# Designs tried in a protein design chat: miniprotein binders against Pentatricopeptide repeat-containing protein At3g56030, mitochondrial. Part 3

Target 1, 310 residues: Pentatricopeptide repeat-containing protein At3g56030, mitochondrial, of Arabidopsis thaliana (Mouse-ear cress) (q9ly43)
Amino acid sequence: STVNPNPTASPGRRTCVEFDNLIFKAGSSGDFEAVRRLLNSRVVNACFNTTATFKFLTNTDSYSSSLEDLRRILPQTDAGYTRKHSYETLIARLCKLGRIDDALVLINDMAIGEFGLSTCVFHPILNTLTKKNRIEEAWRVVELMRSHAIPVDVTSYNYFLTSHCYDGDVAEASRVLRKMEEEEEGVMSPDTRTYDALVLGACKSGRVEAAMAILRRMEEEGLSVLYATHAHVIGEMVESGYYALSVEFVMAYAGKDKRLDEENLGSLASKLIKRKRFKEAKMVLKEMSVRGLRMGDALREFHEKNVLQS

## First folded at step 12 (miniprotein)

Design TH15
Fold by ESMFold2, look of step 13:
Parts: structure tokens; sequence; C-alpha cells
Structure TH15 (fold): chain B 310 residues (1-310), chain A 111 residues (1-111)
């Protein structure tokens, strides 16, 4: 998030960036006692871990050296939030690096130490495996979750659903949905991510009309419409060469949510310009101007040169 | 759990509906190979929809999907024989039955 500093903040207070930089220097120099201290003190100073916290851990170092040191010091961090969040952040970093086996070692460390193992710590592992089409490994991670009595939530299943829908594999997507219905805890119901995956599946199959029908059903159910869901439909229309239909689609949805309108019309205009569909892009930009919608810098420049000059 | 089954059946029916409409358009163009392939896909989706309709236990929906499968399979066979007129007639009736299945699903969801 990019938020300006609060003007009433105390002078000289360390920022999250400063803590991340100190941790980077300490970890890069092998001073893991300093890393431990900084992980503790940043939380006391209301500066929480970020995606940059463990960036000193890379694939260009020895394959396991820094991780072994982190495994030694993380149990020594302050109990509760500090330690749990440090593990979660490191697991996410390892997933970004593609080091899934190492992430699973940390899962086991958390389980043995009873450090607050929960469903959310598994999400980056499942997400990474499903995106890399390592589906059988992902199901083994689900079995690992169950072996620790950790419930498999809607988010977890949605990673599988999205992967199969991306591949256009309706049969496998259907089997995942059936598994979601069999969850004994009874908390699971279709959410916005579930519908998003189905819209994606219809789009990847080239079935734009079915995708639009599912989107309409999503709205009828009163679910929050994700920007991504509209983006699937707009993207598929443009990719398939349905430029006039794409303009009609965004115009049909315009007027209900200014934020959504800015995203839909802006994204479409950008895609049309990239495809050199300048006639259609001008129509969209003119409509954005008429409706008072915010344009990004590139769109504003195109609008000034190609619409206002005409 | 019923909500996932109902959504799944609706999704499959909507996909089959578009496939049937595209198959009719392919027949109008004389593209019989495309029409056949689209109907094969629709049959697979309808078979899956039938499986879940049986699990849901809705007798009317089961009846409608079974009739849909009969119509689409006969239309595919008609294309193989070169009887385009009969294939088109059967697919138009299938399209009507698809709308009936969607209506049944919407009435069930209201309850």
Amino acid sequence: as target 1 above (310 residues)
Amino acid sequence: SRRYLELLIEFLILMATQLIQEALEALDRGDYETARKLLDEAIELLKLALEYAKELGNEELIRLIEKLLELVEKARQAIERGDVRKARELLREAARKLLEALEELRELEKR
C-alpha cells in the first residue's frame, strides 16, 4: 500500500522500510542474532513484516545456508504474533523463490513447536503449486493439512478450481466443486472467487456468452464483483477480436460504480490502443471524459492528442 | 452443499446452451465437422450435469437433462448421416429444453 506518512507521527521513528533495510544488511552479513532482535523490535515499534523482510534470502546463495540460520533463530523470536508472522512471511518468501520443499520444512517446524499453524500459512504453498500445474503435489499438501487437523477452506479449494478453469478443464473443475460441497464443517458456500473462477473457465473455453451469464448470476446473488472478473471477460473479447462487443459490454455496465467504470473503460481503452484499434479506443476515451472518469497518464496523453484535437 | 451443486449444474447448462447455439450456426454455414465437435462437447457437459442432478435429487431436472441428452445425441447422429434438416430441428428443440432446465434451477434456488 502507498500511504503518505501521518504528519503527526513522532520524528525519528523507524519505518518499515528502515527495519527491512536493517534486516537485509544483518542477514547478508550473517548476523542472525541481529535479525532476531530486529524481528522482535519492529513489532514493538508497530512496523510489521513485509514482502521485503527476507529479501536477503535468494537462490544465488548456497542453497540452504541462510535458511538453516533462520530456522535456528525464528523459534527464539517473541512468542505470539511476532513469531507466527515471521514464519508466515518466510514461508511466502520461499514460495516466491520456488523452494516449496523448504516451505514444507517450515510447516513442520511450526507444527512441532506449536507456533500457531493454521490454514492461511498453507495458502501460498497451494497457490504456487497449482499455478505451476503441480496438482498432485498440491493435493498431498491438502492431506498434510488434514493430518494436522487444519480445515481446508474455500480459498484453498479456489486455487485448484482456478487452475483447472484456466486450463479449460471443466470436468476437473466440476470435481473440485463437488469436493467443496462435501466439506463436513458446513461453512463453505460459493463466494466471489468461486464465480470468478467459473467466469474464467468459460472465457478460456471461448464461451463469452456463458461467461456473461455467470457474471449476471453473480450480480443477482448480491456478491461483490471483482475487478478481475470483469477483466476476464474484457480480456477474452479483445483477445478473440470482438472489439465492438467489448465496447458494448463496458458501456452496458457503466454508470453503477464509478470505481469499476474507471477500471473497465480504462483497461479496455489501453488494450484497444495496444491492438491499434484507435477508432474503438477513441469511443471509450470520449465516454470516459463525458462521465468524468479518471484516466491514467498514457490514456490522458492519447486522449489529448487523438480525441481533443479532432 | 446444495448451493455448490445448483451452481455447478447451472454452469454446465449455460455452457451447453452456448455450444448448441454455436452448433446451429455451424450447420447454417455448412461446417458439419465443427457442429459435430461442438455437440460432442455439449454431450459431455450434459452427462456431467445429469450426474449432479441425480446427486441433488431433483426429479424434474433429471427428466429434462435426460431428454436433452437424447435430443443432442440424435442430432449428432443425424449430422453423421447427412440429415442436416433433422439435426437442426432436434437442436432447436434441445435449445427449448435447455431454457426449461434453467428455469427449473432458478425455481429450486428460490426455495
Scores: ipSAE 0.603, ipTM 0.875, lowest interface PAE 1.3, mean pLDDT 85
Fold by OpenDDE base, look of step 12:
Structure TH15 (fold): chain B 310 residues (1-310), chain A 111 residues (1-111)
Amino acid sequence: as target 1 above (310 residues)
Amino acid sequence: SRRYLELLIEFLILMATQLIQEALEALDRGDYETARKLLDEAIELLKLALEYAKELGNEELIRLIEKLLELVEKARQAIERGDVRKARELLREAARKLLEALEELRELEKR
């Protein structure tokens, strides 16, 4: 009985990186049929698109032709998740390239083709526009969402809120929060990003105590605190000359997450060194060492030279 | 849920509280111009807070914010007249009323 070892060599699951590289080669060579096949195959292999998937599309002479070819093949991808996810990824790439008008064209393609247009498809556009302080255009995109009967979610509003808070414009931030209160569709409540924006606003206005009070309220509500929220507070404390307070702050929140601690303490140490606050910087670096936290190269060098050799 | 309005009013009151504290510190340093500017900003925030408190319909909160506006405006006027002692007294009273307003908001949120 010759047991024929059926070498079901499970074709080694291609990694996301491998797919991205193959798509890059295909797209760069103009083989968009291969791009289509690879997009389909990726999902079948449980590999999601990444920010690098459409990296072959650049602001060069080939941009227009490549985009036209992509618009042609995307409707030909597998219906459902594969197609929707491909559009979302390409829209995000277009936003990164600053091609907002072309991103809107793809949204229109999705609407006409009924390819599963949803709120999340608009997030990259809203994020890009608000970060560039193109607020009026961002509101026009919101109106576009409404025209397609797409609900405007908390995430969408938080982009506007964050932008106004970044500018220290409390009045405009207030108007956004008011609009969020008036939203009829769904149970909206302030989330981590909402509180983050308010902390940012207080920090940008130079009101660190208010920022701390909002942060405490966030914790009392049981919301997870973002690294960015801590970064706002640390940044403003250092900028305002509250060096001792900044050290106390990072120490008070240390010990819960090693990665967060590495970021907070490392960032603070770097800022203190830049401000020539070497005493406080040494205290932070010593604490990092005691806790076994990873230091970046520059901080490590400083630590070796000024803490260990002293 | 009026959670966004409550959060907004809390934010504005917290900001105004710090502005008033900074104004007191400026007065102590003899920096009357800075104190006045800080109070002007506090007045604007409290006006916004009052508007949203009216929308919320909390009569006690409305009353407290109106009293705060009165106190801060009187303090600003006292600075303009050179009556620093009176200005300080009024701002200390305003600071106490701000705490009361925050407590009122917290009670509403527990409901």
Scores: ipSAE 0.746, ipTM 0.899, lowest interface PAE 0.7, mean pLDDT 92

## First folded at step 13 (miniprotein; from TH15 with F11W)

Design TH22
Fold by ESMFold2, look of step 13:
Structure TH22 (fold): chain B 310 residues (1-310), chain A 111 residues (1-111)
Amino acid sequence: as target 1 above (310 residues)
Amino acid sequence: SRRYLELLIEWLILMATQLIQEALEALDRGDYETARKLLDEAIELLKLALEYAKELGNEELIRLIEKLLELVEKARQAIERGDVRKARELLREAARKLLEALEELRELEKR
């Protein structure tokens, strides 16, 4: 309740970047007591941990004493948000370094210390393992979650689903969807990312018309179709050389959302120009002009030189 | 309320539908090897859809998918023996049954 008695002498509030830099310097010099104090004080200053907080921790393929020092001091940080968030950011850092076994050691530390283990600390572990195609290990992490009575959520399953769909592995993606049906909470429902994965899986299987049918079902169900979903499909078609189909795809969805149309048609035109598919690019730009859709500067210049001129 | 299984079966059926339509187009242009390959893939998807339809326990959907498998397998065999007219007839019937399966799935959603 006491106001600072000398406000003109008080230091200004530090930024999250300043705290991260101080922690980097302290950790790099081996001053882990300073690291502990900075982790506490940054929260008091409304500066929360970032992806840079533990950047002094390196050496993805070797063990260093820095992790053991962090394991010693993290339990001694202020209870509640400060300690939970410190574990969360360190686990995410370890996952980024590829040190999954170390991340699991921290999971165990949180469990033993009763520091509030929850679903969200497992997300970076599952995401990393599925992206690296270490699927069997990812399922063992799901079993670990269950052993701690931690619910496996739609986000967790979607990491698996997206990975299998990206590979075009319909059978494995099917098994994930079947497992999602098994969940006994009864409130789990397909979400936008579930549908996005199925659209991607149909595209990777070469079935772009099926992908478009799933997009129509998303709209019928009242789910928002993300720009990212359309952009990934468009990008995959162009990367795979399906230029005519990519134009058909964006035209099939044009006319419903002008902002989405501007992004999809513009993105496709740019990708076609990069690939020197000028005939297809001109078709897209002509359609953008006819529909009154805004173009970026590079597209506008190309349009003026190549579509409006003969 | 079995929304994940219903979505899964729909996903498989939609992909099989596209495969069957592409196979018909391949037959129309005389590309019988492509048609056979597309039918082989459709059979794989339909077998998977059948297993999940059995788990769902919907007898009408099971019956429709079993008939679809019969039609597509017979169409593949017809292509192998050169009976393109029969293959086209069987695949057109399969396309109608695929639409019926999709309609059945939509009725389950509404229920």
Scores: ipSAE 0.677, ipTM 0.907, lowest interface PAE 0.9, mean pLDDT 85
Fold by ESMFold2, look of step 14:
Structure TH22 (fold): chain B 310 residues (1-310), chain A 111 residues (1-111)
Amino acid sequence: as target 1 above (310 residues)
Amino acid sequence: SRRYLELLIEWLILMATQLIQEALEALDRGDYETARKLLDEAIELLKLALEYAKELGNEELIRLIEKLLELVEKARQAIERGDVRKARELLREAARKLLEALEELRELEKR
């Protein structure tokens, strides 16, 4: 027999984008039986739901009736992974739309139907509530999790911690950390996101040097340092007008990780240029050039015009 | 171990350390109102740190933070009375005690 000229693709399979488009058309036209069938068949075709799967659901005139139809058909999807993932994806969509009460209705639907509630389904609800500073409601969701014997994880607590730290509210952030210690003694451990929140909290309270001490501790312990962690310190220094200190900061930590150096020096140079701090920006760009660090197109053009040609 | 509580106390002490160092700098330039404000903030952080050190049950850390609160409060009062030299001496001693507290926390991390 002849060889298959396209061995990486199975003939006749739909893509995940094709399934999302078909679901969009079916849902937009009110054909929820087709939505149910497509949710089932996409999994058989190794195509999982995406953030686009329920994009047809919006905050328009008919949004209430579309949700009610989805509530009717989701229990009728194939049991197991298909149904569980459909609920999870719809809950995340409702949270993106700001419809938290509707998301909680679906939580209850999953509980009554015994469709496999887990910690991950609550994450978008907690994230949305904490970002909107609806902290009391977020704690009530934690109580709901406990009432279903669903464990509260470090990720869940980090949403609260990050929110309080962003506000510079050291007392409230302290209470969250104490709560994390009380829960599941010795089971839960600080992670990189926990440290990132503490760096943010120190920065937002005006304690940039304390934030730097925590960052140095992360590196001393060999923890994977998020670029966002460094960005918080740099951003607060520049926002507060500490331009010379910001240059000293990136120079003090340069030389350990070239990828981190490219992000830190590049970001600082861009921020300094935006604030018309051209003398400091030129210093940073010269150092990037000396160290062989990559520049984005805008920084490279500025460097060529203002440093090499001046 | 009590890893979150230890991290919390360290976080508070690091911020208090910066506040006390900034207060010393403010005293050096004659900005006594800024120094007082910074010390008020440090006292609030140290009170929180003491509360959590008591929950942790480390007697050495409790003793260090209690002494820190005494030193910083006395320094604040010295600024109120115009005794800047005494305030500076008390805050330098507080800074040394803060380093001792950080060392105690690092020893607990290894245990």
Scores: ipSAE 0.678, ipTM 0.904, lowest interface PAE 0.9, mean pLDDT 86
Fold by OpenDDE base, look of step 15:
Structure TH22 (fold): chain B 310 residues (1-310), chain A 111 residues (1-111)
Amino acid sequence: as target 1 above (310 residues)
Amino acid sequence: SRRYLELLIEWLILMATQLIQEALEALDRGDYETARKLLDEAIELLKLALEYAKELGNEELIRLIEKLLELVEKARQAIERGDVRKARELLREAARKLLEALEELRELEKR
């Protein structure tokens, strides 16, 4: 839940959470005219839609009727950003519900209505399909993008790349990178997610040293490293029995971001405990304590019993 | 942009490097079956790398990867013949050539 707290909300303006709650009440009661008004008002108040905006839409008996009503009112929202953003948010909600076909219907609505169809509108669909290993369907969506003269961006390809890397399919991952090379010259370059996928692929293939080399390359290129990237490496190191190396790794990258450190060290400690590597786990927990990092309840309990009482 | 091909080749070579190192370790443990399997996987990765190097058009990189494939294949055959000493020698040479290939890629990326 990336609560993007818009810090500039004047004390008298409705918050994003308040708008979401109002939209939830209106949508749940079937007052879609109120939903329309609130969607308009939200943008005017500089409060963007969130993943919770259309939370009232669920896989229940009211789903079909609610979707029909939404499809009716969305074209009636303020033209430009408000309308486009509302469609994008609803498409993302439909993807979360596993309603990919309905998301595609909304894309068609946007195309017909000329509501500002763009590459980013397809991202939730591609992400959902590739995560579900529905790769052929995802490629059909890419072709749909092309048919509408919408460029396929790095983000779109990264979903495929990540999926194949997750499966440890080096050959298919390679083919995706090759396709990325074939796109318009100079428009695309490997980004953080591209490298993350390659780290993941190396880890899933049991090649943690290669993964570490790619991670170092990311840093050399000045790319930001994702928490997920560290998690891949930590996971594979522990799985492969590189316990000492895993401790060294998390310590080497510690000190830059407290939240990242809490996640990395906490995750590692938990995994080490599960593997009965108590010596290494104690080292990690001690370091967390020294750095003043927050521990989860289970780790705190373990720390108190095994580190502080020893 | 040749950036994706360069990154792809680097990724493949890095994984092949680790496979060869693990194969050497397996040989040292007397686990010849594991060593052979690791080399088979390395050969597959290097073949892919060669394909993409040809597409990139870097003659030096192509030459290096071809030599690597030759060395690893000969090492695999040596294991099959029970000549562990020869296999180890060939893999050590391959490991050196892999480093050269990575250096060549790095130089390309700086241009």
Scores: ipSAE 0.805, ipTM 0.922, lowest interface PAE 0.6, mean pLDDT 92
Fold by OpenDDE base, look of step 13:
Structure TH22 (fold): chain B 310 residues (1-310), chain A 111 residues (1-111)
Amino acid sequence: as target 1 above (310 residues)
Amino acid sequence: SRRYLELLIEWLILMATQLIQEALEALDRGDYETARKLLDEAIELLKLALEYAKELGNEELIRLIEKLLELVEKARQAIERGDVRKARELLREAARKLLEALEELRELEKR
């Protein structure tokens, strides 16, 4: 998610990018006191941490020493939001680096220090583990959450659901949904990611019509549809040879978001061309042109040669 | 609110619906083996749906899914006997019952 530059940032306030660059320089030079100060200053300036904040931490020879220094200074950040947010951001970075054990160490630091451990802190870990199909380990993390009296939310369960749906494992996906129903804490309801997972599961099972029905149900419930959800359907339609249906699908959902349309129609056109479905590809490209949608270079070339010259 | 169970059952029934439709198409092509395999998969999904419908406690939905299972099983047996006409009839009836099951689920969601 491109952090929308806060348009309301008064002209004199440092941007999130500026803070990230300063933290990068400080961290890369080993000035962790400066990192601490910048983390504090950042929140005061209403510039939240980003996925790039701890980008100076890499899987290199300096990793261990840098992590130790970070573990030392994070407790020294301003209490409350600043400290909690810094831990969350670092945990997310560790997950990106594949350092799950170290992320768990930081969770333990937060627990011992009472730094505001919450459900969201675990999301990056669960996401990483489930994407890597380390399901058993992910469930152990869920148990860890429970041991700290942290509720397991819909987002947490959706990671499991998505993983099983990706594998086309309907039985395990069903089991996860059942567990979601049994969750006593809070009013849980299926959200956009829940429906996305079910669409994915249907697609991976070769049941694209069922996937479309779930997508329609999602819309009826007033839920926003993700780009990823459309991509699942488009991909499976083309893979299954439903070329006409794929064109109809992208046309039916076109007109709401230009960027989304560029992605959906462009992706479909590329896939159709690859499958030598030139008739359908031309239809899609013509529609893109009529709507003034941006085409990639390859699609533009194809359009010029095969649509405009014909 | 049993929203997750309802959604789960709906998901399973929708996939079973497509499987039955594909089985009908396979029968029309004379691909009886494919039709049988599709119906076997549909039966498994409907069994799961039945399990969760029982947990939901909706008697009408339970009855509908049980009837669906019966129809699909009979259709599978008809294919095995070479009675393609009977199999088609049973699957068409099953398709209608699937719609009824979906309608029942929709009514539950409105409550």
Scores: ipSAE 0.804, ipTM 0.921, lowest interface PAE 0.6, mean pLDDT 92

